# Ledger of designs, part 23: VHH binders against tRNA(Ile)-lysidine synthase (tilS)

Target 1, 344 residues: tRNA(Ile)-lysidine synthase (tilS), of Thermosynechococcus vestitus (q8dih2)
Amino acid sequence: MWGIHHARLHTTLKTQQWLPLGSRILIALSGGQDSVCLTRLLLDLQPHWQWSLVAVHCDHRWRADSTANANFVQQLAQKWHLPCEVVSAPDLPKTEAAARSWRYQVFESVAKALDCTHVVTAHTQSDRAESLLLHLLRGTSPDGLATLLPSRSLGAIQLVRPLLGMTRAQTAAFCQAYGLPIWQDETNHNLEYRRNRLRLELIPYLQQHFNPNVEEALAQTAELLASDRAYFEAEVERLAPTVLREHPPALDRLRLREFPLALQRRLIQCFLRQHLKRGLNFRVIEAVRALMTTGNGSQTASLPGGQHLRVCGRWIELVRPMPPPPAPVPPDPGERSPPPSPLY
Below, E stands for the ipSAE of ESMFold2; O stands for the ipSAE of OpenDDE; V2 stands for 0.75 times the mean of E and O plus 0.25 times the DockQ between their complexes.

## First folded at step 6 (VHH)

Design U16 (framework vhh_h_nbbcii10_fgla)
Fold by ESMFold2-Fast, scan of step 6:
Structure U16 (fold): chain B 344 residues (1-344), chain A 132 residues (1-132)
Amino acid sequence: as target 1 above (344 residues)
Amino acid sequence: QVQLVESGGGLVQPGGSLRLSCAASGFTFSTSGSYALGWFRQAPGQGLEAVAAISSSGGSTYYADSVKGRFTISRDNSKNTLYLQMNSLRAEDTAVYYCAAEYGSYDLTPELYEAAWEYDYWGQGTLVTVSS
């Protein structure tokens, strides 16, 4: 039956054109409340959009009951007459980064095999608020706060997040109201995961003591920061060739001085991202920015990989550590003669 | 940013009355026919049900049979606000009430006023509970 969330999503899709008429859509279906809510909404809207829908379940194999979860998803998909692909993970590092990278590879692979143009994930407004807070508390740049866009490219396909207008409380209420079966993931209550602690402790505290609509407020902040990020990224792409020298790698400090602070920091960040594998943070950017006005020969402290930046005239040059001298090469490539024993 | 904000909901006993208001921002109500406005409600476990709608001019109104004679829809274009006067409330009127706007429609029809998917803007909702 068509409810308020059907109506709101339908209106958003008409306005934003995220999932055009007749599209073939791959639905990421974990079996949790958010993905079940998403799938039911899309199935109910399908007659108005003439979509072709197919589900994919990514089995991470992190838990002993992962097979039961996959079976639950397949049974639900069968009940809903929804084709469903189950893909099991190889032996992955048990990190969020490795899991995310693998899931996106699966989405592209399955979408290509099934001729899908779009993949949809069940990220909610609550997820967006949690991600913003997690990044803010970690001490990221403004770019890191622009999290979970409604639509973006994923290789040759489009990744869309239709539930960004709903909170997790609303998806729970939707599933309950419509009698939808849900797979209960007990790790959602494990406070050892920082995201769960934000969700179960910090967000409720903020709702009670600061702003009942804090999730919406934080999600809107992320949206506004995303538009600002896009603007600055375009400016950096335009300006980088006039400021960055490739060999030897360097920043033009006279040109940098002419730009507003925000662009100085972003151009420095652009340069550092090309040369540092890790450890880029506010302190490092500010250390480099200090070199714009210091005397010739001034340098930063050692950066990741033993590198540092040094002023050389108009340039702030990246100085790489000298490779260590090669190990001594033995003088003879053949076997040594055995010692005469015993000699008289 | 187009926004609709409902107010006036609450707890009331059977036979009581409530007046719901829906304040619009980001657009202006127009007597030339730019917006048709309506009220919908959704009870737990039920679908979205059309309650009442009013044409852009205010000259045409539509009501669900279950509320006809008890509820009155009206609009005040000078205050950019839509109203729903609810009288003789019954337990079955318990629901979250939403206001909705349909942009660019100059003709409100009996078929279209009930079609939730035809509306372009939706409020956040206000809870009405009718119980003793």
Scores: ipSAE 0.441, ipTM 0.815, lowest interface PAE 3.4, mean pLDDT 85

Design V1 (framework vhh_h_nbbcii10_fgla)
Fold by ESMFold2-Fast, scan of step 6:
Structure V1 (fold): chain B 344 residues (1-344), chain A 126 residues (1-126)
Amino acid sequence: as target 1 above (344 residues)
Amino acid sequence: QVQLVESGGGLVQPGGSLRLSCAASGFTFSTSGSYALGWFRQAPGQGLEAVAAISSSGGSTYYADSVKGRFTISRDNSKNTLYLQMNSLRAEDTAVYYCAAQYDTLYSGPWYYDYWGQGTLVTVSS
């Protein structure tokens, strides 16, 4: 009953420990080919991993067929003897960002209610390639290119993407080979217009004219960038206590000078993220970095909230806005005139 | 990185012969704490079937009943390569063939294996 994809996933899980033995796992089951493929693989591997599996279906209620989709998912889960929770959306903006935020809130809530330690989503190697291209075309930092990580924290639980080693073509072939019913969502393209254009037009063009394995190549690039990102994030966490002061908030500019440019920028970004909710960008980071070598008393332009950074000896200090000075006190009305002269 | 790369597949007529090779990189075959190696195949619409396996020392082998007497597994530790000699091929031998490695033990179940090759297609047809 096991195919090559069962064997490969099992091997990856042994090496990476993404879904430890005995975990209670929440499976995001949309009913599409990728989520059906994921669910069948995990059900087939379950005896070797002692997992407890439960599915969750997020019904966005955007389309007339959304109820039919939810019914399809519930019937499939019942056939597979898989507990399934269906959660219906409140009125949401019809945007990918709003839908994604809501789904992740549902994952946390349902996992907490059912004592799940992990949630799994059916993102594929093809999704990773698409996301890398979208970020590249938007213009982004290297960190932005390290997209769709295999595992990350989601509140108190772990979010895992076990299908990152399979293309969408492979998940389609898997579903066909194992006779799995899937839900065809014909209008999904309207919700992900840019990604769908990439999927339907650009990636096929690249496969035909440049590299048949372009999805794998792009996904591998994202993986390498993710490794680099993890390394730098760990270094920043280790070094921050030696560079950042909490009271008053400040950066040690003599210590910053000792580090390579990449670490300087990341440590400054770490500091700024602790004190600024918005307005963080390359220009702001570079303005702070310039303070590493300027004279005492040098400062940045005002940042959000009226705050700025100012050099005070060894430190680049975060300065709160000065309250306006009080109005001048009127002259005392009792101010005396000079006494009369000796002339009377 | 650890890689297993198969070669030698292709189209052959019934009764013909093929020799598959599997070259390993990123780890080595050795006499202590070494790898047992195997060949699996998957035909269209079928599950993964163990074909043959060989112990780390080369002293023990396994063959599926369907291939006994026709196929021979061997390993060359000096070349870091696994072989499958396939004789008297039949139409039912048509499949993608995968080489695989498992640390220390010899079992036929696919879940015991730690590394998998890319696969090579063998088509037996006139």
Scores: ipSAE 0.517, ipTM 0.845, lowest interface PAE 2.6, mean pLDDT 85

Design V11 (from P4 with E112R A113L A114P; framework vhh_h_nbbcii10_fgla; at its last fold request DockQ between E and O 0.83; V2 from the best seeds 0.00; counts 0 for: pae E 2.3 > 2, framework grips)
Fold by ESMFold2, look of step 7:
Structure V11 (fold): chain B 344 residues (1-344), chain A 130 residues (1-130)
Amino acid sequence: as target 1 above (344 residues)
Amino acid sequence: QVQLVESGGGLVQPGGSLRLSCAASGFTFSTSGSYALGWFRQAPGQGLEAVAAISSSGGSTYYADSVKGRFTISRDNSKNTLYLQMNSLRAEDTAVYYCAAGTYSGSPELYRLPWEYDYWGQGTLVTVSS
């Protein structure tokens, strides 16, 4: 039976086409309230979208109850007539970052094996707000605050997050109202984890004393930054062939001057990412941008790897590192040794 | 951008009356065109129920059997506002009420189907209790 969240999700999917008619969709089903809510919503919408739905459960074996969790998910999927693949980690991941990386590799692998075009995860509006705060507190660029996109590439498939319009409180209420069984994870209440402290202490404080709709406000900020990032990435892709020279690597500073500051910085960033392995930061970008208005022969300081950039007429050229030093010369003419190997 | 905003909900005694309003922006109400406007409600533990709907021409209306004779749907195109007059309220009318708008294939039987609507308001709570 459809409720308001079915209706709203249906409308969003009609407008955004994140999960087109007839798509083959892999659902990440952890057994938690958000993933159970997502799965039920998609199953209820399925007749109107003609989707093919398959679930995948990633068993990290991180906790003693992980096998019980996988059994819970399999039984739920069977009850719902939903095909479900369980994939167990070959080795225990040592960190959450490693576990996340493994999960996404599993999503790609299973999706390809089952010919799925999309993978869905149950990230909520609350998750997006929490992620924005975590990144802000760590200190990051505006692009780094564009967290948890509604849709993005994951290799050859699309990763979609259909629940970004629902809060965690709403997914909980949905599961309760429809009597859906969920798997409770004891670590969700452990305040040693920074995200749990945000969720259990900071967000409620902000809701009570500053903005009762703070989760929505923060998620909206992340979305606005994501659309700005997408615009600039598309503009850089379109403009790069007219500004960047590949052989030898250079920037056309005459053309670069024609663009607003934001595009200048992003075109320079694009060039540097193509040619530097590391050492790219705001100061380097600004040092290169300063060369737009300097005389011939002006240079940046040396960058990691010994490279730098230098003005040559209309071009800002990348100057590659120096050759390795030659082998030592023999110390004494009376002690003859073969000449050093050829310089390289 | 289409936006629907409900107002007028609240606490009311059994037998009382209440008038809900739905202000629309980005979507112009007119006598012409192919669309319908509707009110839905969701009571605790239940799904969406279509309460009342009205066609673009105003010539077709839908009312749920449970509200016929008690509720009246209307609109004021000059104010771009949809209304629901609710009289003789009962405890069973307690729900969150949602305003909706959408394009139709022309049959009043489709008015009760939530997947036929493309725009939804945030909802307004109506509580009927003594």
Scores: ipSAE 0.520, ipTM 0.852, lowest interface PAE 2.3, mean pLDDT 86
Fold by OpenDDE, fold request of step 22:
Structure V11 (fold): chain B 344 residues (1-344), chain A 130 residues (1-130)
Amino acid sequence: as target 1 above (344 residues)
Amino acid sequence: QVQLVESGGGLVQPGGSLRLSCAASGFTFSTSGSYALGWFRQAPGQGLEAVAAISSSGGSTYYADSVKGRFTISRDNSKNTLYLQMNSLRAEDTAVYYCAAGTYSGSPELYRLPWEYDYWGQGTLVTVSS
């Protein structure tokens, strides 16, 4: 039987068309509260949408209870008549970043193997707010604050986050109301993890002393920033061919001057990303911007890889280190004069 | 953006009355439109159930059997507001009440179906207790 969350999710999906009718969808099922909530909602909506649903569980093997968690997920999936794949991690660094990267790789690979066009994750509004706050606190660009898009490409598949309109409290209430089993991750209470500190200490503090609706407010801000980011990305894509030269690599500094500062920076960044593997930062972007108004022959400091940018008339050119001069060809060992024929 | 905001919920004794309001923004009520407005409720541990619905023209209404004769759905187009007058309230009426709007203009029998609605309010809690 549908509840309000079913109805809301249905409406959202109908409006946004994130998960088309009859699509084959891979569900990231961790066994935790949010993923269980998502899975149940999608299963309940399945008769209406005619999806083919498959679950994937990523076992990171970091925790002593990882096997038990995997078994829990398999049992749950079986109970719900949901096909489920369990993928165990290779030896990975025990970092959240590494785990995340691996999971997304698994999602892409499993989706491909199972002919899924979509992957869904159970990120919530709370997660979006937390991510925004975490990125803000560490310092980031505006684009970095546009966290957890509702939908994005992941290789050839679409990654969708259907629960971004629900809070963690709502998913908890849902699971409780429907009597859904939840795997409790013991690490969720470890304050050594910054995310847990946000969840357990900072967000509650903000709710109590600043704004009881802080999660919603931050999530809305993230959404607005995502819209702005999308606009700028589209503009950069549109304008890049008019400002960026590929052969030889260069920027049109006269045209760059005509753009607003935000576009200048983004176009420069776009150019540098094409040619630099590492070391792109604010200072480098500003150094390149400075070349827009400097004299001919002006150049940046050496960039990673030994490259630099130099002003050549209208163009800011990427200069690559010259290959070392060919090693001097060793002097041709003089033709040893054939030994004088013995006078016969 | 279309928004529906419910109000009027609260604690009431059995036999009492409440009037719920739903203020709509982002779209305009009109008799020439092709839409439905409805009230749904969800009690603790229960599913979402339709309580009452009204067509854009006002010519068609739906009421759940459990509320017939006690509840009245109405609208004020000038105020862009939907109402639910609830009389003779019972303990079984305890629920979160949701306002909903949809573009459905078919048979009134379908107004009970939540998937026929496109917009939902945040809900207002009605508690009927002694």
Scores: ipSAE 0.832, ipTM 0.956, lowest interface PAE 0.5, mean pLDDT 92
Fold by ESMFold2-Fast, scan of step 6:
Structure V11 (fold): chain B 344 residues (1-344), chain A 130 residues (1-130)
Amino acid sequence: as target 1 above (344 residues)
Amino acid sequence: QVQLVESGGGLVQPGGSLRLSCAASGFTFSTSGSYALGWFRQAPGQGLEAVAAISSSGGSTYYADSVKGRFTISRDNSKNTLYLQMNSLRAEDTAVYYCAAGTYSGSPELYRLPWEYDYWGQGTLVTVSS
């Protein structure tokens, strides 16, 4: 039976076309309240969208209850007549980043094997608010604050987050109202300490003392920043060929000066990402930007990999490391290779 | 940009009356827009129930059997507002009430179906209690 969340999600999917009619969709089903809520919503909407639905459960092989969780998910999927694949990690993930990378690799692999065009994850508005705060407190750029897009590419398939319009409180209430069985994931606190502190302590504090709708406010900020990022990424792609030279690598500083500050920084970042393997930060971008107005021959300090940038008339050229000077000391006295060893 | 905002909910005694309003922004209720408008409600632990719906011209309406004779739906296209007049309220009317708008102009029977609607409000709580 349809509730308000069914109706709202159906409307969003009609407008945005994130999960087209007739798509074969892979559902990431952990067994927690959010993934169970997502799965029930999609099953209830399925007749209107003619989707083929398949679940995948990523078993991280945590100690205690990991096998019981996988069994719970398989039994629930069977009860709902939903095909379900269980994939176990070959090694225990040691960080949240490693666990996340492995899950996305599994999604791509299983989707390819089952001819799924889309994978859906149960990230909520609360997750988006939490991610924004974590990035803000860490001190990242505006691009780092634009987190959890509703839809993005994941290799050859599309990753979609249909629950971004619901809070974690709403998914809990949905599961309770519809009598849905859920698996309580209380054994993984050690791996996500900072996020758990933010979720259980900071967000409630902000709701009580600052804004009861703080999760919605933060999620909306993330959405606006994501839209701005997408606009700038498209502009950089369009403008890069008019500013960047490949052979030898260089930036056209006269053309670069014609652009607003935000585009100058992003075009410089685009150039640097093509030529530096690491060490891109605000300081490096600003050092390059300073070369737009300096005299001919001005250069940056050494960048990662021993490279630097130098003004050559119109161009800010990438200068490769100088070849090592010839050795002043001759090779080994009298011999260039070790003498042969006789057999004994 | 398209938004529906409900107002007028609150606590009321059994037998009392309440008037809900739904103000639309970002689009118009004009006949050229052909929006069908409706009121739905959802009580704790229950599904979304169609309460009343009205065609773009106002010439066709739907009412759930449980509210016929007690509730009246109306629209004011010049103010871009939908109304629900609720009389003789009962404890069973306690629910969150949602405004909805859809471009579909077909059979009145379809006005009771939530998937025929394209826009939904945030909801307003009506509590009928002594």
Scores: ipSAE 0.694, ipTM 0.902, lowest interface PAE 1.2, mean pLDDT 85
ESMFold2 (binder alone), look of step 7: mean pLDDT 82; pTM 0.852
OpenDDE, look of step 7: ipSAE 0.793; ipTM 0.943
ESMFold2, fold request of step 22: ipSAE 0.501, 0.503, 0.487; ipTM 0.843, 0.848, 0.837
ESMFold2 (binder alone), fold request of step 22: mean pLDDT 81, 81, 82; pTM 0.841, 0.841, 0.841
OpenDDE, fold request of step 22: ipSAE 0.831, 0.831; ipTM 0.959, 0.958

Design V12 (framework vhh_h_nbbcii10_fgla; at its last look DockQ between E and O 0.86; V2 from the best seeds 0.00; counts 0 for: pae E 2.5 > 2, framework grips)
Fold by OpenDDE, look of step 7:
Structure V12 (fold): chain B 344 residues (1-344), chain A 126 residues (1-126)
Amino acid sequence: as target 1 above (344 residues)
Amino acid sequence: QVQLVESGGGLVQPGGSLRLSCAASGFTFSTSGSYALGWFRQAPGQGLEAVAAISSSGGSTYYADSVKGRFTISRDNSKNTLYLQMNSLRAEDTAVYYCAAKYGSLDYEPWYYDYWGQGTLVTVSS
């Protein structure tokens, strides 16, 4: 049965062209409310868009009921005549970040194996608001607040979030209205998780005492920040070749001085990301900025990996630690000097 | 960006009347344009159904059989507003009513429309 959420999603997809006609799409299906909602919407739209749909379920093996959840998803997929892949983690992720990383790797791998060009996740407007708040509370850059883009690249595939225009309340209502079965994750009520605390305590408090539309307001803010981020990323891409030298790696400090502070920081960050795998932070960026006005031979402290930056005329150069001298080849014990011939 | 904003919904007794309005922004109503405007509704547990539609010229109109003779679709180009006059309301008319717009000719199916409002609730109850 075609409802308003079908119509809205359909019009959004027509306008944005995130999921082209005839595309092969991998659906991340957790069994939870949002993923079930997304899956049903896409299945209902499938006759119009002629998609090939496949589901993937990631089992992190964190929970005692993870197997039951996987079975639930498989049964649901079977009922809906949706092919479904279940992938279990070989090792238990130690952190949420690690678990997330693993999931995305699975998405990319499975999509590739199944010739899918797109992967869809069921992130909602509520998720966008929550992510923004979490990042804000921990302290982040403006870019860090631009969370959950509608579409992004994941290797050779495109990751799409079709439900960013729907709230969690709307997805709940949808599932209820259409009698969709939902897997209830018991961990969703555990307040030890910061995200749950936001969902269950902070956001409701904000809705009641500050702004009943706080989720929408925060999501809109995230969208605006995303557009600003995109602009700056494009500018950095455009300007990087004019200030970054690749061989040997260096920054043009005279040109950098001509740019606004925001661009200086971003260009420095861009440069450092190319050479530093870890340890990039505000202090490091500011240390590099300070080199724009210091004398020749000035240098930063040692950076992760034993590297540092040094001023050499117009250039801020990346100095790599010299490889340790090759271990002295132990002297070949070989040639015992023949014993001195007895003088006769 | 095209926006449609519905108003005028509420609680009404059977046999009563309501007038819904849809204020459009982001495009201008014109008889020379190629577009259609429509009202859709979704009742609880039901799907979207077309209620009424009007062409850009006003020369073509559509009404669902269930509302013929009771509902009238109209527009005011000077106000860029679409209207739905609802008379002799019945309990079965209870639904969220949505304003919609599309490019080209009038259609009855919701998937052809390009823009949707947020909806306004109409409740017909004694």
Scores: ipSAE 0.743, ipTM 0.926, lowest interface PAE 0.7, mean pLDDT 92
Fold by ESMFold2-Fast, scan of step 6:
Structure V12 (fold): chain B 344 residues (1-344), chain A 126 residues (1-126)
Amino acid sequence: as target 1 above (344 residues)
Amino acid sequence: QVQLVESGGGLVQPGGSLRLSCAASGFTFSTSGSYALGWFRQAPGQGLEAVAAISSSGGSTYYADSVKGRFTISRDNSKNTLYLQMNSLRAEDTAVYYCAAKYGSLDYEPWYYDYWGQGTLVTVSS
C-alpha cells in the first residue's frame, strides 16, 4: 500500500537516479524507526525498481541489550524475507566517530562480499538539520555546515541517503501508520548526548517560536552550501596547477592576487591541506593571505609542525622546521679514576 | 525548481463545500509540455487514493467512485492552477489532499506521477 512518502521517494529516485533499476542495495538496518521506515519504503518500491535488497546490522556491543536488538533486526528481516547480515564489533568503539568509521568500513566490506553497488543509510532531514546546528554551534567554516549529502562515494560503492526528504516526525508517523515494529533505543532520550538535547529541546523551541518548518529550512541551507562547496572544489582543482608549485612547495602570490577573495582563501587552504595535518583555520589562512602584499622575506608565525611560510620574490614558500638539536647526552653514571701508573 | 503548492483546505462541517487550489511554479501546465494533473488524498492509517484527474487537454477526467457527483476537477492554464471543487462533504473525506502532475496521458496510479505538492489538510467534522 503506497503512501505519499512512497510516491515522493519514487519520484526523487526517478529524477536523481541515486539507486538505478536492477541495483543490488545494502540497507543499514539498526532497528530504530528511521532504518525500519527506510527498509519498508524500499521493500514496497522494490517491484518497480527490480532491486536486490540485503540488510546489514552493525552490532557495536555498546549496550547490554545490543544482542536483543540484533535478534529483533534478524526477526524483522526474516518476516520481510530480507537477507540480513549481522556484524559485531571486534573491539568496543571508544567514540561515536570511531563507531561511525567502523560502520562505514563494514558497509564497504559487506557490499563487496555480496556484490552490492550501493549502500543506503536512514539519515533524515532532521539529522541534516541537527548536524548543521551542531557544527554551527561548535564553530566551523561554511564547508563544515554542508554535511549529509544525498549521495557520495564510499570507496568503490555509492552511499545514498534516501530519507533526507523526511523528518523524524514523519518517519515515526510512517512506522505507526503502517504498524511497523521498531526498536526503542533508551539512549535517544538521554540529554547528556548533545544531539539528543538539540532534538528534544532546541529544535522544538525553534519550531514553536521561530519557524515550524525549521528542519526543512536548515536542511535546504546545508544543500545550498554543499552546492557552493562543490563549485569551489571544481574551481580550485582547475586553478591549483597555475598557483601551486610542489617542488619546493610554494604559492604564486602574483597569480593569487588576480582571484576573488573567496577563491584566494580556498587556493591557500588547498595548499595548506597538503602540508599541515591540523590547525588549519581562518587565522592561518588570513596570515598567509597577508603575505600576498608584504615585502620580500616577510613570514608567518610558526604553524603546526614548526613550519612557516615566507615571501621569496613572487612565491610564498613553505619553510620546513630546522631539525631539533640532538637530545642532551645523558650524564655518565660516574667518573672513573684514572688507573695508577704501571709498575715495571 | 518545480513546486506544486496546495491551498484552500480547512475545517468544514458535513454537507459543506471547499475549493482546493494547486499553484505550479518552476514550470507551466501548457508551455512546459503536456501535463495530466490529479488530486490524491491520504486519510490517517490509509494509503494514497486517487480522487480526481484531468487530462492535458481538459477533455477527459477521472473521479473515484466515492466522490463522483460531489467533486469537480478543473484547470486554468492561464493561471497555472489546478482546482478541486468539493461539495456535500462527508466525514470520510477527511484527509490530506495532494496535487500531482505527470507528463503525458491521464493516469490515476501514484507511481506514474512526476511532481507532488506539500499537501493541504481537509477536516470534515463539527
Scores: ipSAE 0.692, ipTM 0.907, lowest interface PAE 1.2, mean pLDDT 86
Fold by ESMFold2, look of step 7:
Structure V12 (fold): chain B 344 residues (1-344), chain A 126 residues (1-126)
Amino acid sequence: as target 1 above (344 residues)
Amino acid sequence: QVQLVESGGGLVQPGGSLRLSCAASGFTFSTSGSYALGWFRQAPGQGLEAVAAISSSGGSTYYADSVKGRFTISRDNSKNTLYLQMNSLRAEDTAVYYCAAKYGSLDYEPWYYDYWGQGTLVTVSS
């Protein structure tokens, strides 16, 4: 039965083409309200889109009830005649970041095995607002605030978040109105988790005292920043071959001077990401940018790993630490010294 | 860019009347093309039901059998507004009512409509 959220999602998908006609789609189904809402919406839209749908449930076994959760998901998928793959973690993830990395590896592996071209997750407008706030409170760049893109690559497949137009309250109401069973996760009320504190305390306060539509406002800001990021990423990709030299690694500082400040910084960032694995920050980018206008032989201070950058003519070159020379071999006391070489 | 905003809902007794309005912004109903307009409703636990639709010229209309003779759809292109006059209301008319627009000819299937309002609640009870 098609409701207003079906109609709205259908229109968005027609406009954006995130999940083209006939796609094979892997649905990340946790059993929670958002994932159940997503799955029901896609099943109801399926006849109009000719999608092939299959679910995957990632059992990372962080809690004692994880087997019951997986059983719930399997029974729901069976009721809905939805093929479902359950994948259990071989070892308990140590952190949420590790668990997320493992889930995305599972998505890629299962999608390859089942010939899926897309994976969908049930991230909502509320999730996007929460993510923006978390990153803002940590102090991050505008790119870091462009969180939870509606579509992005994940290896050989596309990861799509069709529910970014719905709040968590709306997915809950959808599940209630359609009588959908959901898995209740008791840890959602645990205030020791930072995201739960935002969700349960900060966002309601903002809604009550500042803007009833604050989740939408924050999500819109994230989207606007995402479009700016996409523009600059495309420009850097286009320009990098004309500015960056691979061997030996260097930046063409005369070419860099031709670009606006924002592009200078992003091209330098692109170069440094290729050659530094850690320690890249705004101060390092600015130290390298300063070399655009300094004399030949100028250099940065030592960077992580003992490397630095040095001006060599038109180039800002990456300099790695030189190994020490081998120790001199003392002359044999009974042996004549070799004659001087002209090249000595 | 494009927005449809419904108004005029509320609580009414059986047998009463309401007039719903839908104001469009970000486009003109008749400029650079022809938009058919419709009213849909959704009661709790039910899907969207087409209530009434009207062609771009106003020359053709559709009404669900359950509302024929009681509801009248109309449009005022000069005010960029769609209306639904609802008379002789019954408890079964209780729903959230949505304004919708599509390019081209009128239709009664929701998947052909491209623009949707936020909805206005109509409650019919004593």
Scores: ipSAE 0.489, ipTM 0.842, lowest interface PAE 2.5, mean pLDDT 87
ESMFold2 (binder alone), look of step 7: mean pLDDT 84; pTM 0.852

